# VH-VL binders against p04169, part 11

Target 1, 76 residues: p04169
Amino acid sequence: GLPDGVEDLPKAEDDHAHDYVNDAADTDHARFQEGQLCENCQFWVDYVNGWGYCQHPDFTDVLVRGEGWCSVYAPA

## First folded at step 23 (VH-VL)

Design z22
Fold by OpenDDE, fold request of step 24:
Structure z22 (fold): chain C 76 residues (1-76), chain A 123 residues (1-123), chain B 111 residues (1-111)
Amino acid sequence: as target 1 above (76 residues)
Amino acid sequence: QVQLVQSGAEVKKPGASVKVSCKASGYTFTNYAMNWVRQAPGQGLEWIGWINPNSGRTKLDQKFKDRVTITVDKSTSTAYMELSSLRSEDTAVYYCARESWDFWSGFDYFDYWGQGTLVTVSS
Amino acid sequence: EIVLTQSPATLSLSPGERATLSCRASQSVSKSGYSYMNWFQQKPGQPPKLLIHGASNLETGVPSRFSGSGSGTDFTLTISSLEPEDFAVYFCQQRYKYPFTFGGGTKVEIK
């Protein structure tokens, strides 16, 4: 679920961790497969306006974009 | 078991083109990108680029952007690297190497390699 | 590109001795607590074989006498006690940014 204080989290910047990109289309990672998005990642928790909380330890300090992607993507 | 089998040695003249193949087996071809790496005689390794067989996306070292084309044939699970405008300095063993990763750490690496293809460029 | 410099170029040792191989990057290959450095072993007529990923993680099946350490720009591959089969060339590789680059290699040869 969403952590306390989620409303105060800043939006992740590209390259926050694990080659994160706010737009999956921008990735140049070899492992990326079309259709993989933060919003369908097992770490995703929906929040507000296309942004969500990522339960991965390296993203707990930011909000991530649903249409984003990173190299530790794991299908839900 | 995972196997990458490359095409045989090539001898080319400067200015010609060469196309090396890498046939993959023992795994789902489209789930792993394929890298190409070369090694000049007695020298180190040089990454050329990769292709994602599923999407067709490629990434090349910019130094090869005008001369290298990486492709795949999904029906035969084969990756190809074509190098044009060959020069003597292109003489090297060319390897295909599967892009993989550690599921725990997430680090990326080349886990399986082809046996290599010697490409000799000489006048 | 990130240039990786390996030293020494050649390391002559006897079986049972400790081997210490250095790989220095022209810029840091670490971020967010991760180090994007891999090590490969290559024997004559063979392709490279992955030994270490992420600076210190042994690949499955690699003997425990191999270890990797380091962060930032300085990395080390250590072979605690050389076995005859360990005499080969070793390459470091950074996966921090494109283009991926390799070091020039260290040849570990029998004295």
Scores: ipSAE 0.874, ipTM 0.953, lowest interface PAE 0.4, mean pLDDT 97
Fold by OpenDDE, look of step 23:
Structure z22 (fold): chain C 76 residues (1-76), chain A 123 residues (1-123), chain B 111 residues (1-111)
Amino acid sequence: as target 1 above (76 residues)
Amino acid sequence: QVQLVQSGAEVKKPGASVKVSCKASGYTFTNYAMNWVRQAPGQGLEWIGWINPNSGRTKLDQKFKDRVTITVDKSTSTAYMELSSLRSEDTAVYYCARESWDFWSGFDYFDYWGQGTLVTVSS
Amino acid sequence: EIVLTQSPATLSLSPGERATLSCRASQSVSKSGYSYMNWFQQKPGQPPKLLIHGASNLETGVPSRFSGSGSGTDFTLTISSLEPEDFAVYFCQQRYKYPFTFGGGTKVEIK
């Protein structure tokens, strides 16, 4: 679930960790497959306005974009 | 077991083209990107580019953008690297290498390699 | 591109000795606590073999006498006690940004 204080988390910037991009279309990572998005990642918790909380340890300090992607993507 | 088997040695004239194949087996071909790397005789390694067999996306070193084409045939689980306008300095062993990764860190690495294909360019 | 400089070019040692190989990058290859550096071993007539990924993670099946360390621009591959089969060429590789690049290699040869 969403952590306490989620409303105070800043939005992640590109390259926050693990080659994260706010727009999956911007990645030039070899492993990226079409349709893979943060919003369908097993770490995803929906929050507000297309942004969510990522339960991966390296993203607990930010909000991530549903249409984003990173190299630790894991299908739900 | 994972295996990458490449096509045989090639001898070409300057200006010609060469197409090297890499047949993959022992894993789901479309789940892993395939890299191409070359090594001139007695020299170091040079990354050429990769292809994602599922999406067809490619990434090349800009040095090769005008001369290299990387493709795949999913039906035969084979990757190809074609190099045109061959020069003597293109003489090298060309390797295909599977792009794998660590699931915890997301770090990528070349875990399996083909046996290499010698391409000799000489007049 | 990021240039990787390996030193020494040749390292002459005897079995049982400790080998220390250096790889220096022209710019940092570390970010967010991770180092995008891999190490390979290559023997004559063979393709490179992965030894270390992420600067310090030993690939499955690689003997524990091999270890990797470093961050930023300076990385080290260590062989604690050389075995006869360890005499080969070793390459570092960065995956921090495109194009991926390799060092020039260190040849570990028998003294």
Scores: ipSAE 0.857, ipTM 0.948, lowest interface PAE 0.4, mean pLDDT 97
Fold by OpenDDE, last read:
Structure z22 (fold): chain C 76 residues (1-76), chain A 123 residues (1-123), chain B 111 residues (1-111)
Amino acid sequence: as target 1 above (76 residues)
Amino acid sequence: QVQLVQSGAEVKKPGASVKVSCKASGYTFTNYAMNWVRQAPGQGLEWIGWINPNSGRTKLDQKFKDRVTITVDKSTSTAYMELSSLRSEDTAVYYCARESWDFWSGFDYFDYWGQGTLVTVSS
Amino acid sequence: EIVLTQSPATLSLSPGERATLSCRASQSVSKSGYSYMNWFQQKPGQPPKLLIHGASNLETGVPSRFSGSGSGTDFTLTISSLEPEDFAVYFCQQRYKYPFTFGGGTKVEIK
């Protein structure tokens, strides 16, 4: 679920961690497969307006974009 | 048992082209990108580029952008690296190497390699 | 590109001795607590073999006498006690940014 204080989390910037990009289309990573997005990642928790909370330890301090991607993507 | 088996040694003249193959087995070919790396005799390693067999996306070192083409044949689980306008300095052993990663940290690395293909360029 | 400089070029040691190999990057290859440095071992006529990823993570099947350390620009591969099969060339590689680059290698040879 969403943590307390989620409303105070800043939006992640590109390259926050693990080659994160707010737009999956911007990635230049070898492992990226079309259709893989934060919003269908096992770590994803939907929040508001296309942004969500990522349960991965390296993203607990930010909101991530549903249309984003990073190299620790894991299918739900 | 992951295996990458490359094509045999090549001898080419300057200006010619060479196409090296790398046949993969023992895993789902489309789930892993394939890298190409070369090593001149007695020298270090030089990354050339990768291809994602599923998407067809490629990434090359800019120094090779005009001479290297990386392709795959999904039906045979084979990756190819073609190098054109060959020069003597292209003489090297060319390796294919599977792009893998640590599932916890996301670190990327080359886990399996082909046996290498010697390409000799001489007049 | 990021240039990796390995030292020494050649390291002559006897079995049982400790080997310390250095790899220095022209710029930091660390970010957010992670270091994007890999180490490979290569023997004559063979492709490189992955030993370490992420600066300090031992690859499965690699003997525990191998270890990696470092962050930022300075990295070290250590072989605590050399075995005869450890005499080979070792390469560092950065995965921080394109193009991926390798060091020039350190040859660990038998004294």
Scores: ipSAE 0.872, ipTM 0.952, lowest interface PAE 0.4, mean pLDDT 97
Fold by ESMFold2, fold request of step 24:
Structure z22 (fold): chain C 76 residues (1-76), chain A 123 residues (1-123), chain B 111 residues (1-111)
Amino acid sequence: as target 1 above (76 residues)
Amino acid sequence: QVQLVQSGAEVKKPGASVKVSCKASGYTFTNYAMNWVRQAPGQGLEWIGWINPNSGRTKLDQKFKDRVTITVDKSTSTAYMELSSLRSEDTAVYYCARESWDFWSGFDYFDYWGQGTLVTVSS
Amino acid sequence: EIVLTQSPATLSLSPGERATLSCRASQSVSKSGYSYMNWFQQKPGQPPKLLIHGASNLETGVPSRFSGSGSGTDFTLTISSLEPEDFAVYFCQQRYKYPFTFGGGTKVEIK
């Protein structure tokens, strides 16, 4: 679920943590597979306008973009 | 039990090419990136590049980009590294190494290595 | 590219002594509390063996006498009490930025 104060979280920038990118097409990480996105990750909680909350501990201070990717991606 | 078994030693002349194989067993081949690393005699280790066996994506150290091709054959769970235009400084043991990671931290590391393939380049 | 400088090049020690191996990076390999430094052991005629990932995380099956520490540019591998099987070459590796690089190694040899 969405945390209290989610409306006040800033949007993540690229390289926020764990090789995060706002556009999955921009990653050069070895483990990336086509079709992996934040929005289909097990940590994803949908929010608004293509942004969501990532439940991974290192992303609790930001919103992440649904079309993004990071190296701690885990399929739902 | 994960195993990486490499092809045998090669002796080559300058200007030739060599193709080293790395046959994987004991795990799902397409789920782990395969890296190539070399070690010149009495020297340290040098990363060459990786391949994602599922997607075919590769990344090479820039110094190798024009001479190295990394490929896989999924049906035999085998990775290949071909080095062309061989020079004497390419004499080294060539290793394949499987890339694994920690789920929470996302740290990547080489958890299993092949036995190594000695490539000797001499005139 | 990030250069890793290991020191000393050779440690001559006896079994039971404490070994302290240094790895210095030409630029920080740490971000957001994570340090992208691994340590390997290599014995003659064998491939490297992973000991430590993420600067301080001991691999399963590696004896607890091994430990890693450091952040930023300065990292240390410690062997608290040397055993006969610990006489080997030790390499650090950074995975913070491409190309991934290794240090030149520290040889730990019997005195």
Scores: ipSAE 0.651, ipTM 0.908, lowest interface PAE 1.4, mean pLDDT 94
Fold by OpenDDE, fold request of step 24:
Structure z22 (fold): chain C 76 residues (1-76), chain A 123 residues (1-123), chain B 111 residues (1-111)
Amino acid sequence: as target 1 above (76 residues)
Amino acid sequence: QVQLVQSGAEVKKPGASVKVSCKASGYTFTNYAMNWVRQAPGQGLEWIGWINPNSGRTKLDQKFKDRVTITVDKSTSTAYMELSSLRSEDTAVYYCARESWDFWSGFDYFDYWGQGTLVTVSS
Amino acid sequence: EIVLTQSPATLSLSPGERATLSCRASQSVSKSGYSYMNWFQQKPGQPPKLLIHGASNLETGVPSRFSGSGSGTDFTLTISSLEPEDFAVYFCQQRYKYPFTFGGGTKVEIK
């Protein structure tokens, strides 16, 4: 679920951690597979307007974009 | 058992092209990117680039952008590295190396390597 | 590109001795507590073998006498007590940014 204070979290910037990009299409990472997005990652918790909370320890301080991607992506 | 088996040694003249193959087995070929790395005799290692067999995306060191083409044949689980306009300084052992990662930390690394292919460029 | 300088170029030691290998990067290869440095071992006629990833994580199957440390620009590979099979060339590699680069290597040879 969503943590208390989720409404106060800032949006993640590119390269926040683990080569995160707000647009998956922008990644230069070798591991990226087409169709992989934050919104279908096992760590994803939907929030508002295409942004969500990521349950991965390195993203608990930000909101991530549903259409984003990072190298610790794990399929749901 | 993961295995990467490369094609045999090549001897080429300057200006020619060479295409080295790397046949993968023991894992799902499309789930792992394949890197190419070379090593001149008695020298260090030089990363050339990678290809994601599933997406077809590639990344090359800019120094090779005009001479290197990396491709795959998914039906045979084989990666290829073609180097054109060969020069004597291209003489090296060329390796394919599987791109892998640690599931917990997310760190990326080369875990399995081909046996290497010697490419000799001489007049 | 990030240049990795390894020292010493050659390290002559006897079995049982401690080996300390240095790898210095021309710029930091660390971010947010992570260090993107790998170590490889290479023996003649063989491809490199992964030993350490992320500066300090021992690869599965690698003996515990191997360890990695460091952050930022300075990294160290340590072999606590050399075994005969450890005499080889060791390379560091940064995965921080493209292009991926390797150090020039340290040859650990028998005295």
Scores: ipSAE 0.873, ipTM 0.952, lowest interface PAE 0.4, mean pLDDT 97
Fold by ESMFold2, fold request of step 24:
Structure z22 (fold): chain C 76 residues (1-76), chain A 123 residues (1-123), chain B 111 residues (1-111)
Amino acid sequence: as target 1 above (76 residues)
Amino acid sequence: QVQLVQSGAEVKKPGASVKVSCKASGYTFTNYAMNWVRQAPGQGLEWIGWINPNSGRTKLDQKFKDRVTITVDKSTSTAYMELSSLRSEDTAVYYCARESWDFWSGFDYFDYWGQGTLVTVSS
Amino acid sequence: EIVLTQSPATLSLSPGERATLSCRASQSVSKSGYSYMNWFQQKPGQPPKLLIHGASNLETGVPSRFSGSGSGTDFTLTISSLEPEDFAVYFCQQRYKYPFTFGGGTKVEIK
């Protein structure tokens, strides 16, 4: 679920953690597969306007973009 | 049990090409990137590049980008590395190595290696 | 390109002794508390074998006498009490940025 104070979290920048990118098309990571996005990851919790909360411990301080990707992606 | 079996040793002349195969078994081939690494006699290791077997995406060390092609055949679970315009300094053992990772940290590492393929470039 | 410098080039030691192998990177290979450094063992005529990933995480089946430490640019592989099977060449590898690179190796040999 969404944490208390989610409305105050800043938007992640590219390279925030785990090779994160705000646009999945920008990754050059070997494990990326076409169609993988933050918004279809098991860690994703939808929030507002294409931004969401990633439940992975290393993303507790930011919002992530639904069209983004990172190297700890796991399918829902 | 994960196993990577490479093609046999090759002797080539300068200017020729070589294509090394790496047949994978014991796991879902398309779930893991395959890397190629070489080791010149008595020397250290040099990363060449990887292929994502599912998508066909590749990444190469820039020093090889014009001479190396990495491909896969999903139906036989086999990866290939072709090196063209061979020179004497290309004499090395060529390894395929499977890339695995840690779920939480996202660390990637080479957990299984092929037995190696000696390519000798001799005039 | 990140250059990894291993020292010493050769360690001549006896079984039961402690081995300390150094790997120094030309720039940091750490970010956000994670260090992107792996260690491999290689015996003659064999491919490398992974010992440690992420600087300090011991691989399954690797004896507990092996340990890794360090962060940033300075990393250490330690073998607390050498066994006969530990005499081999050891390589560090960084995976922080492309191209992925290896150190030149440290050969651990019987004195």
Scores: ipSAE 0.637, ipTM 0.901, lowest interface PAE 1.5, mean pLDDT 94

